# Miniprotein binders against q9bqp7, part 56

Target 1, 240 residues: q9bqp7
Amino acid sequence: VPQNWFPIFNPERSDKPNASDPSVPLKIPLQRNVIPSVTRVLQQTMTKQQVFLLERWKQRMILELGEDGFKEYTSNVFLQGKRFHEALESILSPQETLKERDENLLKSGYIESVQHILKDVSGVRALESAVQHETLNYIGLLDCVAEYQGKLCVIDWKTSEKPKPFIQSTFDNPLQVVAYMGAMNHDTNYSFQVQCGLIVVAYKDGSPAHPHFMDAELCSQYWTKWLLRLEEYTEKKKNQ
Key: E = the ipSAE of ESMFold2; O = the ipSAE of OpenDDE; V2 = 0.75 times the mean of E and O plus 0.25 times the DockQ between their complexes.

## First folded at step 3 (miniprotein)

Design u35 (at its last look DockQ between E and O 0.02; V2 from the best seeds 0.00; counts 0 for: pae E 6.5 > 1.5, placed apart)
Fold by ESMFold2, look of step 5:
Structure u35 (fold): chain B 240 residues (1-240), chain A 84 residues (1-84)
Amino acid sequence: as target 1 above (240 residues)
Amino acid sequence: DPREELIRRAKELAEKGDVEEAIWVLLELIFEHPDDPEAIIELAKLYAKIGREDYAILVLEWLLDRYPDHPEIKRLLEELERRK
């Protein structure tokens, strides 16, 4: 168990936002500072098996594509993910978009893949918004806070290619969600809290995305695992 | 269950002699589901089949920390240690 346990939920905070301004999602700017990000913590605390499996995958891909082909492939995957998140922010924003390429940005298999999920999403409260946990000393940039089928969730959008899926750290996806949730619930920039999570896996070929709903109990279980990863990170940095 | 079907596919590939592709299928599955003992055990057996006992031992030892009472893991580790 973690040495420095801290609750994921804030009993002094409602799970409903202030109704006086319900139409504008929050977008808290990310401040560059010395505290670690959620993704940095998770990357620096990967298990030996995860590192070994990633290296085997890289070796296989380099054999298939060559070194330059592998670099281009990974760069394209990164760019597709970035554009997917940009498109989702545009779709979910109430403001008229000013991007000249919005129509082309919206024409992708990943966007087609999530259409049935987006029909169940409403009440968007935050988009691409920074969170900081000042007590536990970490920061993140969450994708979305919105209602999914009537339940307010931290929503994380993930991409996967077909017919040959990318290797992803599935173990870490729920940890990322709960880390953002815990930070948001204790961040003074937010007047409300969130008790549920949603991981949406979108597919490049447009196949229907998979939603993975996380209720409060499941979030609490993963929160304990996140605290252990954060503790591991902190101990490693003391010894460096 | 897509996970169970992937394990079945890997076993079928190995039976057809496509051992390296079977290993690839299991590696992708384990990366998504890192605590799946059935997939890791099958991966270790395939590594042993291709003469890579070092890889088989590595993945089994990692899994043993999560499942120290799993008799198949201990049995496989003992067998692999004899062959090195």
Scores: ipSAE 0.014, ipTM 0.474, lowest interface PAE 6.5, mean pLDDT 81
Fold by OpenDDE base, look of step 5:
Structure u35 (fold): chain B 240 residues (1-240), chain A 84 residues (1-84)
Amino acid sequence: as target 1 above (240 residues)
Amino acid sequence: DPREELIRRAKELAEKGDVEEAIWVLLELIFEHPDDPEAIIELAKLYAKIGREDYAILVLEWLLDRYPDHPEIKRLLEELERRK
């Protein structure tokens, strides 16, 4: 049980869109500060087993591709991820704000992969927007807040070359999503709250993406795990 | 700060001509800290140095959307556009 319990949901906020919700998605810029990001907290609190598995994967990839080949591969993966997020932001943004859509950004297997999910996405509230949890002292940049099948979600878009049909196969991604939810729900820059999460795993070959929906109960369970990771991070930093 | 040390190391590697190794160090850092504008800016500079101006522009445009008031990002984008 976390020593410092804090709720994921804010009882002072309504889940109902206020009629005054701007037609344009929020895009709060990330501010450079000393506050740790969600990603930093998660990485610094990985288990020895998780670290070992990642290192083993890296070593295998280096063995297969060589060191230079692996560097190129990693750079390409990073770039493809960025292009995918830019393409999604362009698709989910209102048409009037669409800068000249680089049609080339839309021609990807990852975009093809998520088409069936995008059909169920509506009511976009935020895109590539910063969140801060002032009390728990962490920040993050969320990909999207939108309605998925009529439920308001924090949506996290992931790229993968391998199928991830189970939420458990997404490692710490559920923790990232709930961390963003908890931060957003208590960030004064947002007038609404979210109760659901969605992890979408897009595939390079254009095969249908896997949606991993997280209801309020599942989010609460992962929130407890997130709080434990945050406490571990805090303790580790005090001992350094 | 371990972050500053990694950025320094990447810069030192790049100065020695080990640009690919420097890119790797920065990619590892960015993997851990995807919200680090300094590391991403340095990565863009290294991409430009190796003739991957397309990658440099892409990462800077991405970063500019998150840090629209960052003067160095705008400057670098303008410089890269003038080379095209």
Scores: ipSAE 0.023, ipTM 0.434, lowest interface PAE 4.2, mean pLDDT 85
Fold by ESMFold2-Fast, scan of step 3:
Structure u35 (fold): chain B 240 residues (1-240), chain A 84 residues (1-84)
Amino acid sequence: as target 1 above (240 residues)
Amino acid sequence: DPREELIRRAKELAEKGDVEEAIWVLLELIFEHPDDPEAIIELAKLYAKIGREDYAILVLEWLLDRYPDHPEIKRLLEELERRK
């Protein structure tokens, strides 16, 4: 059990729509400072097993692609992920300015992969928006907050290139989602409550994306694990 | 079942002496499904077979964290610890 336990859900907030909720999706800019990001906390507290698997993966990729090929592969994965997120933000934003959408941005296999998921997404509340947990002192940039099949979710969009998956962000996806959720639920820039998560894994070849839905109970379980990782990060920071 | 097929393929590769490729088939499956106990147990057995008891113990301990009462995992860990 975490030494400094804190609740993921805010009892002062409702997950139902109300009149004070903004009609336009929020996009609060990320202001970087000495406060650690969710991704930094997770990266610096990887388990021995995660480090082992990451090193094995890197060795195999370098053996197959060479040093330059590996660098090109990782750069391409990053660029494709960035473009996928830009396309989703464009698609989910209801604003008039999106009439100028880049047609090429919408043609990727990843976008084809998520079409069936997007049909179930509505009521977008936030896109590419910063969250900060003022009490636990961490920040993050979440992808999307919207209703999925009628439930308000923190939605995280992931890309996968089978058979050679990029594993660096694979293991901790549920922790990342609940970390954003807990921050948003206690961030004064937001007025609503999120109790569910959704991780959507899109495929480069256009195969149907896999939705991994996380209900409130599952989110609470992963939240406890996130708090343990945050505690470990804080302890390591003191032992510099 | 694609998962079962990959585990079967890994076992066949190991039987033919291609243990390194068998290990990579299992690792790629684990990269996609880090909660697959059968794949992790098979990976541990292959690492033990090539003399990497340290790696075998490492991956079994990871699985034991999620399945603390699993009989096969406990027995394998006890056996590997004795070989060290």
Scores: ipSAE 0.286, ipTM 0.713, lowest interface PAE 3.2, mean pLDDT 83
OpenDDE base, second read of step 4: ipSAE 0.013; ipTM 0.236
ESMFold2 (binder alone), look of step 5: mean pLDDT 78; pTM 0.735

Design u36
Fold by ESMFold2-Fast, scan of step 3:
Structure u36 (fold): chain B 240 residues (1-240), chain A 84 residues (1-84)
Amino acid sequence: as target 1 above (240 residues)
Amino acid sequence: DPREELIRRAKELAEKGDVEEAIWVLLELIFEHPDDPEAIIELAKLYAKIGREDLAIFLLEYLLERYPDHPEIKRLLEELERRK
């Protein structure tokens, strides 16, 4: 379907642990440059329906909270998400360094929400680490690469105020996961192959998080959709 | 099924004349299920009822791009375009 199709998996790599793999999770810093990020590509290629729904949600929130209240609300949502990711990185890192303030974040409702998922997570390979697809020319910052129930996964941690029991309700999250996966599989900074994805939606009230596991076949299906979004982004930039 | 229950609730609200409340219920459902054709079709019908044919047509055209052979979407679009 895409004009410039490229495989998500690298035939030269294995998902099995390699003796040369670092003993600590990789954390390659993301450098800003002209190469588009996964989130930028997705934001710039939103469908008219996605734009409409976002505007309607914004209007509703402004009606309920006022313009200043809406800005405070969105700032707080962003901050809570950032704190959640920081807490998870700390929990999953073998070289843990916690401040007293950070310890309080570990007891948040979001962290309580993911406890049952975390007990099935092991073998962490990367945390808050940059990926770059050298051939397709895009970059990203993935949350986590670890084994979930024995399967090596790109894991994306999400916070939500509403239940998201179906993968369809997570919007572009599957595209984001496979974009990171394809990039990592072709990034020379990494030596392993990841073939599965996991989207974990955590809830503020501590209700059990919903895991959305993506096997290799499902990842391949979403990969084709990601390639279409990337192609659309590239064409838009060409015509600007 | 929570999805079917919310669609039922929205239809009930619309029948009672609470069209604006019905619209918000369907928007909440669509945030949960962004490509749900039933929810989007019902939302388009409600927008048409309140005189927002522009939004109704936009939603149906968007949905028809994904389901080009859907008979109900085509019928609704033809009906709305005749009302212009």
Scores: ipSAE 0.005, ipTM 0.199, lowest interface PAE 11.7, mean pLDDT 80

Design u37
Fold by ESMFold2-Fast, scan of step 3:
Structure u37 (fold): chain B 240 residues (1-240), chain A 84 residues (1-84)
Amino acid sequence: as target 1 above (240 residues)
Amino acid sequence: DPREELIRRAKELAEKGDVEEAIWVLLELIFEHPDDPEAIIELAKLYAKIGREDWAIELLELLLFRYPDHPEIKRLLEELERRK
C-alpha cells in the first residue's frame, strides 16, 4: 500500500439522484494555482518505458512527415480533440447556446463515431468541470459525469486516428479517470458519489467508438496505481 | 475481429524481425483497449525480446491489477524477473 493511501470512494456520499441535485450540469471553472494537475503529475512521473516510447514515436513521425509536417500533424490532432470535446459538451448540455454557431463541430467523423454511445448516456451531472482533492492536493478538469447504461460514470472522451495514432498517454488514461473520480468524490463543490469510469475512443473515420467501462473494483485497482504516481511526484518535488 | 487481426499482424511483424513496427501496432490496439490482456501480454513479450525485461515486467504488473489470478501473466512475470 502507498504511503499516501486514501480511499477513492467517500462513504458519506450516494450515487443515487436526489431532489436537491441541480437540474443543469455543473461546470466549475479551473483556477490557476500551485497545486499540481492530474496531467502534470502523470507527465512528471512517466516511466522510462513511456519516455522511450514517446521519443521513438516522435522520431518515427518526424521521419515520415518531416519536421514541419510533424508540427502540423500534432497541432491538428490537438485542435480536432478540442473541437470534439466542445461538440460533446454542446450536445450533452441542455443549455446549448453555441450549437447553431458552428454546425461543422457537430458533423465530424468523431461525433458520428460516438452516436451509439451517446444513446446510452443520460443524467448528466457535470461537464468540463474542475475537481480538487483537498486532502491529497491535486486538481483536474474532467470531461463529463453522467449515467452510462444506468451507472454514474466519470466519462473521458478520446480521439484516435488510424494509421497515425497520437500516442500521448496510452497507459495513463485509466489513471486520469480515477484521479478525477477520487477528487470529485472528496470535493465539497460536489455532493454525489461516482464509482465507475468510462473511456470512449472515437474514430476520425466515423467507425463505431470503443467504450472501455471501468467498474468499482477496477477503479479501486487503478486508484492504487494513481496514488503511487502522486507519491512519486511529491517525492520528486521534495528533492528539487 | 479487427483487434485479433492486428494482434496476428504484430506477431507476423515480430517473426520477420520488424519488432519495432510490431510494438507500434500493439500500442495502437492498447490505446483503444487499455486493459486488453492479449495485446499487453504480446507487447510485454516484444519488450523482453529487445532486452527490456524491466518494461515487460512493468506492463504485466499493471495488467495483474485487473487479472490478479491470471496464470499466464504470473508465469511470464516469474520468468522475466529471473532474467534480470
Scores: ipSAE 0.065, ipTM 0.561, lowest interface PAE 5.9, mean pLDDT 82
Fold by OpenDDE base, second read of step 4:
Structure u37 (fold): chain B 240 residues (1-240), chain A 84 residues (1-84)
Amino acid sequence: as target 1 above (240 residues)
Amino acid sequence: DPREELIRRAKELAEKGDVEEAIWVLLELIFEHPDDPEAIIELAKLYAKIGREDWAIELLELLLFRYPDHPEIKRLLEELERRK
């Protein structure tokens, strides 16, 4: 049980969207402060065994590819992920629908893969927007907040070349999603609350993406796990 | 998701025969997102592809400790153990 329990849901916020659905999705910039990101917390709370294995592998790969080869490789992978997110932001943004969509970004297998999910996405409230949990002292950048099949969700878009039919196959992604939910629900920049999460796994070959829906109960379960990871991170930083 | 894109890229590279490059992509992703079971699973698959079934099993066992109910991890472990 977390020592510092905090609720994922804010009882002071109504689940009812206030009638003023902003016509434009929120895009709050991420302020790089001394506050740890969700990603940093998750990375720094890996087990010692996992860290050791990863470092050993990294060293081996550097030996095989060289340092420059490793950098080039890393850069190419990062670029592909960025392009996919940019394409999704363009598709989901009402304002960018008028800009000449780079047709090349839209012709990706990943975009084809998520088409059937996008049909069920409506009421986009935030895109690439920063969230901050002031009390628990962490920040994050969420991909999307929208309605999926009529339920308001934090949506996290993932790319995969292999099928991931189970939510368990998404590793710490559920923790990331609930961390964003909890932060958003207590961030003063947001006037609404989310109770659900959605992880969408898009595939390069254009095969139908797998949606992993997280209801309020499942979100609450992962929230407890997130709090434990956050406590571990906080303790490690106090001892440094 | 930059993460999935990295995983995708890794898989594409692997399919093209650039298994080493694919491994690097996944390692970088895992470094940034160490609790990504998909990235770790894909890395394990690539390790198995290069004849490092022992490394694949070790990664999956560590992942299974965190995700004991993950059916793909169990399936892949069983497959890799049968090859040894």
Scores: ipSAE 0.017, ipTM 0.283, lowest interface PAE 7.5, mean pLDDT 83

Design u38
Fold by ESMFold2-Fast, scan of step 3:
Structure u38 (fold): chain B 240 residues (1-240), chain A 84 residues (1-84)
Amino acid sequence: as target 1 above (240 residues)
Amino acid sequence: DPREELIRRAKELAEKGDVYEAILVLWDLIEEHPDDPEAIIELAKLYAKIGREDYAILVLEWLLDRYPDHPEIKRLLEELERRK
């Protein structure tokens, strides 16, 4: 059990829309400060297994592509991921129209991959929006909060060149989702409650994306694991 | 031993067809004990059972690097390499 346990859900909030909710999705900018981000916490608390698997993957890629080839590959993967997120933000924003230069983003295999998921997404409440947990002292930038098949979810869009048909193959992604969820549920910039998560793994070749839905019970389970990672981060930082 | 109890629980879940729940239990155990070969071996077997031979091979190869003379890891890896 984590020493500094805090609930993921806020009993004072509802997942139902209310009259005070803005008609436009929220997009709060991420402020630079000394408070650690979700991604920083997860990176600094990787297990020995996760570190080893990452190093092994890197070594194998360098053997295949060379050092320059690996650098180019990694840069291209990062760029494609950014373009995918930009395209999704544009598609899901009711007030934004794509400029001519952004038209090419819509033609990627990743966007084709998520089409069947997007048809089940509605009621967008937040896009590329900052969250902060003032009590637990962490921040994050979430991709999307919207209804998926009628359930309000924190939605995280992932790109992959290989199939990820099981949530376990997405590693720390469930922890990332629930960390954003818990922060948003207790962030005064937001008025609603999110109890579900969705990890969408899109594929470069356009094959159908895999949705990994996380109900409230599963989110609560991953929330406990996130609190342990946050505690480990805090202890490591204190003992540096 | 809480570790042995969790491994047994995962095996029971898998036998009942709750393979995903079994995988989650083993993943939790591995996060707490990343050097536990038994938990990783059981995880690899479950991934193979659901058609994820690629992930099973990945974790077994990593474990074999740490335990190069482990007979069960070698046997499982040979079986999985033939099936891909």
Scores: ipSAE 0.000, ipTM 0.131, lowest interface PAE 12.6, mean pLDDT 80

Design u39
Fold by ESMFold2-Fast, scan of step 3:
Structure u39 (fold): chain B 240 residues (1-240), chain A 84 residues (1-84)
Amino acid sequence: as target 1 above (240 residues)
Amino acid sequence: DPREELIRRAKELAEKGDVYEAILVLWDLIEEHPDDPEAIIELAKLYAKIGREDLAIFLLEYLLERYPDHPEIKRLLEELERRK
């Protein structure tokens, strides 16, 4: 149980659309500051098992590719992910210009992988937008807030070379999603409530992406775990 | 036993100087059985042999959480921490 518990949902907000809602998705810029990001907190509080699995993977890759090959591989994976996110933002944005649209960004195995998920996405409210939890003092940059199969979700787009058919295979991704959700629900730059999450794992070879839907109850369960990770981060920071 | 045979093969590879091949064989076993104590202990010994005492200690500490009373793991950890 976290010592400084705070609710994930804001009782003063609604997830229902109204006529006064902006028609253009929000894109609040991420401001550099000393407040820790969601990804920093998660990286600094990995369990021993997570560290062991990550180290096993790194050493296996170094043995197969060499140190220079491993560095190039990880750089390429990062770049592919960045371009996948750029393509998704372009696809989901209602403001398209011919000069700004890069057709090569839209022609990848990852985009092919996610097509069946995109058909169920509508009502986009935020894209590549900054969130800050003013009370718990953390920040993040979320990928997307939109309706998936009629439910307003924080949507996180992931790339993977290996299949991830179970939510447990996505490690800390559920914690990342609920951290963004809780921040957005209490961030004064936003006025709506999000209660659901969606992790979409896209594959390089175009194989169908795996959607991992998180209902309100599951989000609440992961929120408690996120609060524990945040508390652990704060305690470790004091001891440095 | 396939596992025992592969561990023995890894030891033979290491004795012949094919340490990287031995490491790969042991990692393959560990991926199939993540907390096999014998395979992880042998892998830790190989990492120590090539100067990666930090990795050896990490592997043994991970195993010790699952086998807190294992005498060989405790002995190896004590030995390795004295050498770093």
Scores: ipSAE 0.006, ipTM 0.350, lowest interface PAE 9.5, mean pLDDT 81

Design u4
Fold by ESMFold2-Fast, scan of step 3:
Structure u4 (fold): chain B 240 residues (1-240), chain A 82 residues (1-82)
Amino acid sequence: as target 1 above (240 residues)
Amino acid sequence: GDPELEKKIRELAERAEKLFREVEEKTGNPEVAYLARLALELLDFALLLWEEGDPEEALELLEYAIRLLEEAKRLAEEIERR
């Protein structure tokens, strides 16, 4: 158990809509600050096995593509992910009308991949929105908070060209989701409670996306692991 | 290729990642660490074979990696009970 253990859920909050909830999804801008982001904490506290796997993958890719080819590949993966998130934000926002130019983003294989998941998504409360844990002092930018099959979830959208380990934090995706959840549950900019997570992996070829649902118990388990990573980050930062 | 075979490869790769996450914290034990490391090497090799056009051999290696991770999980749980 981490020394500075803190609960993931806020007992004074409800996951049910009330009259004070906004009718449009929240989009709090991320303010640049010295406070570490979830991504930074995870990147700086990778396990030795994660570092080994990542380095081995990089070496193999550089051998196959060359240094310039690897950079181009990595940039392309990043750009595709960014466009996917932009398209999803547009689709899920009730106030946006799609223009002819935006339609090219909507026709991607990744968007086709998530269609069956989107049918089960409703009650969107936040999109591309900043969260800050005021007590534990970390920030993040979450993708989406919405009901999935009737349960309010922090939803994280991921892209994959094929099933292979991601270059960064492959095994940390559940930690990222619960970190955002805990921050939102204790962030004064939000009034509701989130107790579930959902990681959606979309495929470039349009194959059906895989949803990885995390119930409250699983979220609590990963929350403890996130707190240990945060503690490790804080200790390493003091020794620099 | 065979769409059913490629779907199986995707599903097994996801299962391997899930199993690894379940045993990652238990890798302080040398035997658990060995099995987990070997499984990750087999997963990498399987994905490389799939990229090179050998999906059937990739599937076999993924199934072997899964078995190693299941054994690692079993051993980790047994150690917790001791």
Scores: ipSAE 0.000, ipTM 0.139, lowest interface PAE 15.4, mean pLDDT 77

Design u40
Fold by ESMFold2-Fast, scan of step 3:
Structure u40 (fold): chain B 240 residues (1-240), chain A 84 residues (1-84)
Amino acid sequence: as target 1 above (240 residues)
Amino acid sequence: DPREELIRRAKELAEKGDVYEAILVLWDLIEEHPDDPEAIIELAKLYAKIGREDWAIELLELLLFRYPDHPEIKRLLEELERRK
């Protein structure tokens, strides 16, 4: 159990839309500082199993592609992910006017992969927006907050060349989602409450994206695990 | 057993060529019962059937890490890797 337990949901907030909600999705810029990011905390607290699997994958890829080939591959994966997120932000932003260059971003297999998910997404509240948990002292940049099948969710868009058949196959993605959720629910820049998460794994060849929906109960379970990871990070930091 | 019924349903869908629906059924089952390797094994077989042997192998390798003594997983991996 975490020593410094804190609730994920804010009893002062409602998940219902209200008149003070902005008509344009929020996009609060991420301010670089000494406060750790969600991704930093997770990276610094990986289990030995996670480290082993990552290193095994890296060595296998280097053997197959060579050092330069591996570097090119990882750069391309990063670039494709960046383009995918830019395309989704453009699609989900109601005031965006698409230009010729933006049109090219919308013609990827990844966008085809998520079409069936996007049909169920509406009521976008935030896009590429910074969150900060002032009490627990961490920050993050979430992809999207919107209604999915009528429920307000923190939505995390992922690209993958490998199938992600169960939520555990998305590694720390559930922890990332609930970390953003807890931060947003207690961040004064936001006025609403989010209780659900959605991890969408998209594929480059246009194969149907896999949605991993997280209800409030599941989010609460992963929140406890996130608090333990945060506590582990803080302890490691103190001992160095 | 509800899991066996859903796995049977997925196999029926795949046999009829409705691979996408079969995958969705298996995804839901795996998410509900992540400790049950049977649905994951069935998903791997389905990936191999549609020509994604690379996906099947990756999935089975991940599963074998969690269930290192599972004989069916080891057998399937050896079979799929031999075919590459």
Scores: ipSAE 0.000, ipTM 0.198, lowest interface PAE 13.5, mean pLDDT 79

Design u41
Fold by ESMFold2-Fast, scan of step 3:
Structure u41 (fold): chain B 240 residues (1-240), chain A 84 residues (1-84)
Amino acid sequence: as target 1 above (240 residues)
Amino acid sequence: DPREELWERALELAEKGDVEEAIEVLKKLIEEHPDDPDAIFLLAELYYDIGREDEAIKLLKELLKRYPDHPEIKEYLELLERRK
């Protein structure tokens, strides 16, 4: 059980849209500061298994590609993920801001992969937007908040490359989603309640993306695990 | 903690490249602690590394039954099945 338990949901908030809500999705910029990000907390509290698997993957890739090849590979993976997120933000935004890149973005296998998911996404409330939990002292940058099949969700877009998907993946994706959710639900920059999560795993070859829906009960379960990771991070920081 | 002793030994062996010995330690851990997703997940990965793909897939299917909404397990399983 976590020592510093705090509720994920805010009983003072509703998930229903109000007429006073902005017509365009919120996009609050993330500011660098000493408050840890969700990704930093998770990276600093990885299990022995996660650390070991990442080191094995790195060593294997370096042996196959060389050090320069490995650096290029990881840079390309990062760039493809960034382009995928930029394409999704453009597609889900009411404004057409990236016209010069639209053709290349539409040709992506990752974008083809998520088409069937996107048809079920509507009512976008936030895109590439910063969240901060003032009480628990962490920050994050979430991908998207929108209705998926009629339910308001924190949506996290993931890319998977073939081969070696296991080594590039971690058990932490659900923890990221609920960490963002809990922060947003208690962040004064937002007025609504999110109780569901969605992890969408897109594939480079255009194979249909996998939607992993997290209902309120599942989110509460992962929230407890996130609080434990946050406690571990805080304890490690005190001992540095 | 007997579970942690076996877990640390399996990781040590795998780090050294003693994959078959690591597999045997993980099998013992799973026999004594059958509801251990970390051990089963690592065992599946090591099976795959040495070309025992059918055993890896079987373990991941069993693990997914107990943790049906875990995206990493589902992703890995489906990608392994597509590559066959």
Scores: ipSAE 0.006, ipTM 0.224, lowest interface PAE 10.1, mean pLDDT 78

